# Designs tried in a protein design chat: VH-VL binders against q8ixk2r445to577. Part 63

Target 1, 133 residues: q8ixk2r445to577
Amino acid sequence: FFGMLQNKGLTDYCFDYNPPDENQIVGHQVILYLCHGMGQNQFFEYTSQKEIRYNTHQPEGCIAVEAGMDTLIMHLCEETAPENQKFILQEDGSLFHEQSKKCVQAARKESSDSFVPLLRDCTNSDHQKWFFK

## First folded at step 21 (VH-VL)

Design oo3
Fold by ESMFold2, last read:
Structure oo3 (fold): chain C 133 residues (1-133), chain A 120 residues (1-120), chain B 107 residues (1-107)
Amino acid sequence: as target 1 above (133 residues)
Amino acid sequence: EVTLKESGPALVKPTQTLTLTCTFSGFSLSTSGVGVGWIRQPPGKALEWLANIYWRDTKYYNPSLKNRLTISKDTSKNQVVLTMTNMDPVDTATYYCARIPYGDYYFDYWGQGTMVTVSS
Amino acid sequence: DIQMTQSPSSLSASVGDRVTITCLASQDISNFLAWYQQKPGKAPKLLIYEASNLESGVPSRFSGSGSGTDYTLTISSLQPEDFATYYCQQHDNRPLTFGGGTKVEIK
């Protein structure tokens, strides 16, 4: 799938990647932002290797979660997807991180009006449901 | 200052269509990332969710009301309109509109409510 | 649909008392739980969202806690203006559903 990756429970919020240094695309956190489709910050690809790929940049970025962490961070894609870059987009819309056995949830940053995708224990929450559009 | 106010008829006859207007200020449904919802409360009873509309025109309805509801917005007038068809005495309630922050499903600012009585 | 079961349905307490109200969801709602206060003849007022986040302008004597299916609203020192009915609402899934309410009466 390719397009804007939207949250069900946080209406009209999308995965967004806006690194502060255009020459260093790796190592920054993926955020959620109001869906707009302008520019290239909100377009992602879900690949046959179970990657969520930021493919408007070469080399392409792939979303990862480091062991023991809950934040979604941009890494460089590899020929064979590392375990920490594998997500299963389930039929019910849940986005499951295989290595952590947890689901991606839209979450509020503490003390702010900003939102990020984070790993949480899997539930049936609409805030853990995602779809491409 | 965020405010919302409901307007519409106080009395409706059975089978008629109810049209309620929520007029709000202090925020916009054009670019603000928020929504407006409708909730009703029969006298002495609990709250019941009816419908939501969000700034990009995404709409959600309570499925228990058998597609009797239509929600729309007029961004130029800062208004949200709820239409409910085939009114029945059991629909007698106070009707509230309320703001929904961040595209979520909770309500941070409520109007004062308008009482709608359905009787012949 | 997520059923919200609220208890007690009513209670009486004195000024200064610690009051707790519980809300049970029929499934895990991932802390997406709001609390509202409604005084007679008035609209509900948001107190708490996401189980424990205090809405701006709400007195610090109000707090929310819980996880999974079990949630509580606590008023640490009841004041005369806290006479009201309190509702929980899950904001986890559609359709949005409310608890039956807890009427708090000041002795």
Scores: ipSAE 0.770, ipTM 0.915, lowest interface PAE 1.0, mean pLDDT 92
Fold by OpenDDE, fold request of step 22:
Structure oo3 (fold): chain C 133 residues (1-133), chain A 120 residues (1-120), chain B 107 residues (1-107)
Amino acid sequence: as target 1 above (133 residues)
Amino acid sequence: EVTLKESGPALVKPTQTLTLTCTFSGFSLSTSGVGVGWIRQPPGKALEWLANIYWRDTKYYNPSLKNRLTISKDTSKNQVVLTMTNMDPVDTATYYCARIPYGDYYFDYWGQGTMVTVSS
Amino acid sequence: DIQMTQSPSSLSASVGDRVTITCLASQDISNFLAWYQQKPGKAPKLLIYEASNLESGVPSRFSGSGSGTDYTLTISSLQPEDFATYYCQQHDNRPLTFGGGTKVEIK
């Protein structure tokens, strides 16, 4: 699966990553933004290694969850996907992080009009459902 | 300032199709990430969601209404239109259109509502 | 569909009273709960979204709390203009559903 990774509950919002330096793509947080499909910042791939890969840049980035965090941070992809980069995109659209046992939820940043994907307890929320488009 | 206003017939006969228009200002359905929804309220009763439409023309309907609803938008006119087929007296209600912020499912600005009576 | 059960259906209170209205969802709605105020002959007015976020322009005497399936709207000190019907609405899943309403009347 590849393309824009769009949320069901937060209608017409997609995974978005725009690193400040194209030569240093790691270390920043993945956010949600209006789906527009422009540029390279909304193109992701779900791989057979259960990665959410940002493969429009070299070296390729893979979304990871750092210890003690609930945010999605871009790391470099590895030959063998580390545990903190493994996600299960389930048939019902839920995006499950294996290591934390939590689901990725579209969430509002505190008291703002910005949105981010965050790890939360898994529910049947539309905000935890994702699909590629 | 955000405003919405519903317009349409006050009286509809059974089996006829209701067409309501929501005209709004203070926001746009072009690229703002917002939506517009329709909600109805029978006299003395609770609220019922009908349909949503968003800036990218994404549409959602209440499945309980058995595909009786069609929602559309004219961005250039700042209008959203709702059609509801096969009207019945049970559909008598005040119909509201309301703005949806940020692709969400709640409504932050509402029109004043328009009363629609279905009667022979 | 998610059922929203409000309680009580009606209550009588005096100006200055602390008023609490509860909304129970038939399933976990992940804090995606909105509260509206409606006065006779008027459209609903948004008070709270995402369970606890106060809408701009709404008096601070209104507050929302809760998690999972149980949510509460609180009016810390009831004012004359607060006598109205209040509705909860889950904004977590389609179809969107509202509670049955709570009418706050003057005692």
Scores: ipSAE 0.929, ipTM 0.963, lowest interface PAE 0.5, mean pLDDT 96
Fold by OpenDDE, last read:
Structure oo3 (fold): chain C 133 residues (1-133), chain A 120 residues (1-120), chain B 107 residues (1-107)
Amino acid sequence: as target 1 above (133 residues)
Amino acid sequence: EVTLKESGPALVKPTQTLTLTCTFSGFSLSTSGVGVGWIRQPPGKALEWLANIYWRDTKYYNPSLKNRLTISKDTSKNQVVLTMTNMDPVDTATYYCARIPYGDYYFDYWGQGTMVTVSS
Amino acid sequence: DIQMTQSPSSLSASVGDRVTITCLASQDISNFLAWYQQKPGKAPKLLIYEASNLESGVPSRFSGSGSGTDYTLTISSLQPEDFATYYCQQHDNRPLTFGGGTKVEIK
């Protein structure tokens, strides 16, 4: 699967990553932004290694969850996907993080009009459902 | 200031098609992230969601009424149109259009509503 | 569909009273709950979204709380203009569903 990764509950919002330095793509948080399909910052790939890969840049980035965090941070992809970079995109659209045993939910950033994907306890929320388009 | 206003017939005969127009100002469906929804309320009863349409023309319908509903937008006119086929007296209600912020499912600004009576 | 059950269906209160309205969802709605106020002959007015976020312009005497399936709207000190019908609405899953309403009447 590849393309824009859209949320079901937060209509027409997509995974978005735009590093401030194109030559240094790691270490920043993945956010949600309006799906626009412009540029390469909303193009992701779900790989056979269960990675959510940011492959429009070299070296390629992979979404990771750092210890004790609920945010999605861009790391470099590795030959063998580390445990903190493994996600299961289930048939029902839920995006499950294997290591934390939590699901990725579209969430409002504290007291703002910005949105981010966050790890939360898994529910049947539309905000935890994702699909590629 | 955000405003919405519903317009359409106050009286519809059974089996006829209802066409309602929501004309809004203070925002645009060209503006990313916003949507417009329709909600109805029978006299003395609770609210029922009907349909949503968003800036990218994404549309959602209440499954209980999906086959009867069509929602569309004319961005250039700042209008959203709802059609509902095969009207029945049970569809008698005040129909509201309302703005949806940030691709969400709640409604932050509402029109005054328009009463639609279905009667022979 | 997610059922939203409000309680009570009606209540009588006096100005200055603390009023609490409860909304119970048939499933976990992950804090995606909105509250509306509706006065006779008027459209609903948004009070709270995402369970506890106060909409701009809404008096601070209104507050929302809860989690999972149980949510509460609280009016800390009821004012004369607060006599109205209140509705909860889950905005977690389609189809969107509203509670049955709670009419707050003057005692």
Scores: ipSAE 0.928, ipTM 0.963, lowest interface PAE 0.5, mean pLDDT 96
Fold by ESMFold2, last read:
Structure oo3 (fold): chain C 133 residues (1-133), chain A 120 residues (1-120), chain B 107 residues (1-107)
Amino acid sequence: as target 1 above (133 residues)
Amino acid sequence: EVTLKESGPALVKPTQTLTLTCTFSGFSLSTSGVGVGWIRQPPGKALEWLANIYWRDTKYYNPSLKNRLTISKDTSKNQVVLTMTNMDPVDTATYYCARIPYGDYYFDYWGQGTMVTVSS
Amino acid sequence: DIQMTQSPSSLSASVGDRVTITCLASQDISNFLAWYQQKPGKAPKLLIYEASNLESGVPSRFSGSGSGTDYTLTISSLQPEDFATYYCQQHDNRPLTFGGGTKVEIK
């Protein structure tokens, strides 16, 4: 799948990656932002290796979650996907992180008006459902 | 200041189509990430969700009423319109429009409501 | 569809009392729960979203708690202006559903 990765329960919000330095794409957190499709910030690929790739740039980035953490961080893709970069996009739209056994949820940054994808215990919430458009 | 106001007929005969207009100010459905929803409340009863429309024209309907409802917006007039076909006395209720923040499913600002009675 | 069950359906309390209202969901709603206050002849007013986030301008005596299927609205010291009907609403899944309401009356 390729395109904008959208949340079901937070209508018209998309995965977004906007690193401060275009030439240093690793190490920053993926956010959620209003879907607009402008520039290269909101286009991702879901691969046969179960990766979520940011591949509008070279070298390509792959979303990872570090052990014990719940934040989605950009890492470099590897020839064989590491376990912390593997997500299962299920038929019901849930996005399951294999290593942690948790699901990606649209979450509010504390009390702010900003949102990020975070790992949470899996539920049937529309806020844990994702689709490409 | 965010405000919403419902307008439409107070009396509708059975089988007629109801058209309600929500006119709002203090926000826009052209460039913001918000939506507008419709909720009704029969006299002395609980609230029932009807439909949502969001700034990019994404629409959701209560599936129990989906064949009867149409929601649309006129962004230039700051209006949202709901139509409900084949009205029946059980549809007698106060109808509210309300703002939906962040593309979510809850309502942070409500209009005053308009009472619609369906009878001969 | 997610059924929302409120209890009690009504209660009587005195000014200054601590009041607790319960809302039960038929499935886990992941803290996506809102509370509304409605006075007679008026529109509902949002008090709380995401189970515990207090809406701007709502007095701090209102608080929300809970997780999973069980949620609670608490009024720490009831004021005369708090006599109203309170509704919960899950904002977790479509279709959006409301509880039946809890009427808070003066004793």
Scores: ipSAE 0.757, ipTM 0.915, lowest interface PAE 1.1, mean pLDDT 92
Fold by OpenDDE, fold request of step 22:
Structure oo3 (fold): chain C 133 residues (1-133), chain A 120 residues (1-120), chain B 107 residues (1-107)
Amino acid sequence: as target 1 above (133 residues)
Amino acid sequence: EVTLKESGPALVKPTQTLTLTCTFSGFSLSTSGVGVGWIRQPPGKALEWLANIYWRDTKYYNPSLKNRLTISKDTSKNQVVLTMTNMDPVDTATYYCARIPYGDYYFDYWGQGTMVTVSS
Amino acid sequence: DIQMTQSPSSLSASVGDRVTITCLASQDISNFLAWYQQKPGKAPKLLIYEASNLESGVPSRFSGSGSGTDYTLTISSLQPEDFATYYCQQHDNRPLTFGGGTKVEIK
């Protein structure tokens, strides 16, 4: 699966990554933004290694969850996907992070009108349902 | 200032089609991430969601009424139109259009509502 | 579909009273719960979204709390203009559903 990764509950919002430095793509947080499909900022791939890959740049980035955090951070992809980079995109649209045992939820950034994907306890929330388009 | 206003017939005969228009200002159904929804309320009763439409023309309908509802938008006119077929006296209600912020499912600004009576 | 059950259906209170209204969802709605105020002959007015976020312009005496399936709207000190019907609405899943309403009447 590849393309824009859209949220069901937060209608027409997509995973978005725009690092400040095009030559250094790791270490920043993935956010949610209006789906537009322009450029490379909203193109992601779900791989057979259960990665969410940001492969429009070299070296390729993979979304990871760092210890003690609930945010999605861009790391470099590895030959063998590390445990903190493994996600299961289930048939019902839920995006499950294996290591934390939590689901990715579209969430409002605190005290703002910006949105980010965050790890939360898994529910049947539309905000935890995702699909590629 | 955000405003919405419903317009349409106050009286509809059974089996006829209801067409309601929501005219709004203070925002645009363009690349702003907003939407417009329709909600109805029978006299003395609770609220019922009908349909949503968003800036990218994404549409959602209440499954209980889906086969009867059509929602559309004209961005250039700042209008959203709802059609409901095969009207019945049970559909008598005040119909509201309301703005949806940030692609969500709640409504932050509402029109004053328009009363629609279905009767022979 | 998610059913929203409000309690009580109605209550009588006096100015200055602390008023609490409860909304129970048939499943976990992940804090995606909105509260509206409606006065007779008027459209609903948004008070709170995402369970506890106060909408701009709404008095601070209104507050929302809760998690999972149980949510509460609190009016810390009831004012004369607060006598109205209140509705909860889950904004977690389609189809969107509202509670049955709670009418707050003057004692």
Scores: ipSAE 0.929, ipTM 0.963, lowest interface PAE 0.5, mean pLDDT 96

Design oo3
Fold by OpenDDE, last read:
Structure oo3 (fold): chain C 133 residues (1-133), chain A 120 residues (1-120), chain B 107 residues (1-107)
Amino acid sequence: as target 1 above (133 residues)
Amino acid sequence: EVTLKESGPALVKPTQTLTLTCTFSGFSLSTSGVGVGWIRQPPGKALEWLANIYWRDTKYYNPSLKNRLTISKDTSKNQVVLTMTNMDPVDTATYYCARIPYGDYYFDYWGQGTMVTVSS
Amino acid sequence: DIQMTQSPSSLSASVGDRVTITCLASQDISNFLAWYQQKPGKAPKLLIYEASNLESGVPSRFSGSGSGTDYTLTISSLQPEDFATYYCQQHDNRPLTFGGGTKVEIK
């Protein structure tokens, strides 16, 4: 699967990544932004290694969850996907992070009108449902 | 200032189609991240969600209304239209349109509502 | 569909009283709960969204709390203008659903 990764509950919001330096794409947080489909910052791929890959740049980035964190951070992809980069996109649309055993949820940043994907306990929330478009 | 106002017939006969128009100001559906929803309330009863429409023309309907609803927008006129077919006396209610912020499912600004009575 | 059960359906209180209204969801709604105030002949007014976020312009005596399936609206000190009907609404899943309402009356 590839394209815009869109949230069901937060209508018309998509995974978005816009690194400050196009030649240094790792280390920043993936956010949610209005789906626009323009540019490269909303194009992701779900791979057979269970990665969410940011492959419009070289080297390719893969979304990872760092120890003790609930945010999604861009790391470099590896030949063999590390455990903290493995996600399961379920048939029901839930995006499950294997290592943390939590689900990716669209969430509002505190005291902000910005939104981010965060790891939360898995529920049937529309905000935890995702689909490629 | 954000305002919404519902307009349409106050009286509808059974089996007829209800068409309601929501005219709003202070925001635009060309603005990303906003939506407009319809909610109704029978006299002395609780609220019932009907439908939402968003800036990208994404639409959601309450499945309990058995495909009787159609929602559309005219961004140039700042209007949202709700059509409800096969009206029945049980559909008698005050109908509200309301703004939805940030692609969410709650309503931060409401119209005053328009009472619709279905009667022969 | 998610059922929202409010309690109590009605209560009597005096000015200055602390008032609590409970909303129970039939499933975990992940803190996506809104509270509205409605006065007779008027449209609902948003008070709280996402369980605890106070809407702009709403007095600080209103607060929301809870998690999972259980949520509470609290009015710390009831004012004369607060006598109204209050509704909870889950904004987690479609179809969107409201509670049955709680009428706050003058004792």
Scores: ipSAE 0.929, ipTM 0.963, lowest interface PAE 0.5, mean pLDDT 96
Fold by ESMFold2, last read:
Structure oo3 (fold): chain C 133 residues (1-133), chain A 120 residues (1-120), chain B 107 residues (1-107)
Amino acid sequence: as target 1 above (133 residues)
Amino acid sequence: EVTLKESGPALVKPTQTLTLTCTFSGFSLSTSGVGVGWIRQPPGKALEWLANIYWRDTKYYNPSLKNRLTISKDTSKNQVVLTMTNMDPVDTATYYCARIPYGDYYFDYWGQGTMVTVSS
Amino acid sequence: DIQMTQSPSSLSASVGDRVTITCLASQDISNFLAWYQQKPGKAPKLLIYEASNLESGVPSRFSGSGSGTDYTLTISSLQPEDFATYYCQQHDNRPLTFGGGTKVEIK
């Protein structure tokens, strides 16, 4: 699957990656932003290796969650996907992180008006449902 | 300051179509990621969600009112319109419009409501 | 559909009392729970969203807590202006659903 990865419960919000330096795409957090489809920040690929790949630029990035953390961080893709970069996009739209046994949820940064995808205990919430558009 | 105000008929006969207009100020549905929803409340009873419309024209309807509801917006007039067909006395209620912050499903600012009575 | 059950349906309290209202969801709603206050003849007013986030301008005597299916609204010291009906609403899944309300009356 390729396109904008959109949240069901947070209408018209998409995965977005906007590193401060386009030559240093590693190490920054993936965010949620209003879906617009302009530029290259909101286009991702779900691969046969269960990666969520940011491949509109080179080198390509793959979303990872470091052990014990709940944030989605950009890493370099590897020839064989590391376990912390594997997500299962299920038929019901839930996005399951295999290593942590948690699901990706649209979450608010504290009391702000900013949103990020975070790992949470899996539920049937619309805020844990994702689809490509 | 965010305000919303409902307008429409106070009295509707059974089988007629109700048209309600929400006129708002202090925000726009042309940008910003917000929405407007409609909620009704029969006299002395709990609230019931009807429909939402968002800035990109995404629409959701309460499935219990299948095919009776249509929601639309006119962004140049800061208006949202709800139509509800085949009105029945059980639809007698106060009808509210309310702002939805972000793309979420809760309501942070409400209009004063408009009472609609359905009787023969 | 997610059914929301509030308890009690009504209660009587005095100014200064600590009041607790319970909202029970028919499934896990992941803390996506809002609380509204409604005074007679007026529109609802948002108090809390996401179970525990206090809406701007709402007095700090209001607080929300809970997780999973069980949620509470607490008024730490009831004021005269707090006599109203309170509604919970899950904002987790469509269709959006409200509790039946809890009327807080003057003892």
Scores: ipSAE 0.760, ipTM 0.913, lowest interface PAE 1.0, mean pLDDT 92

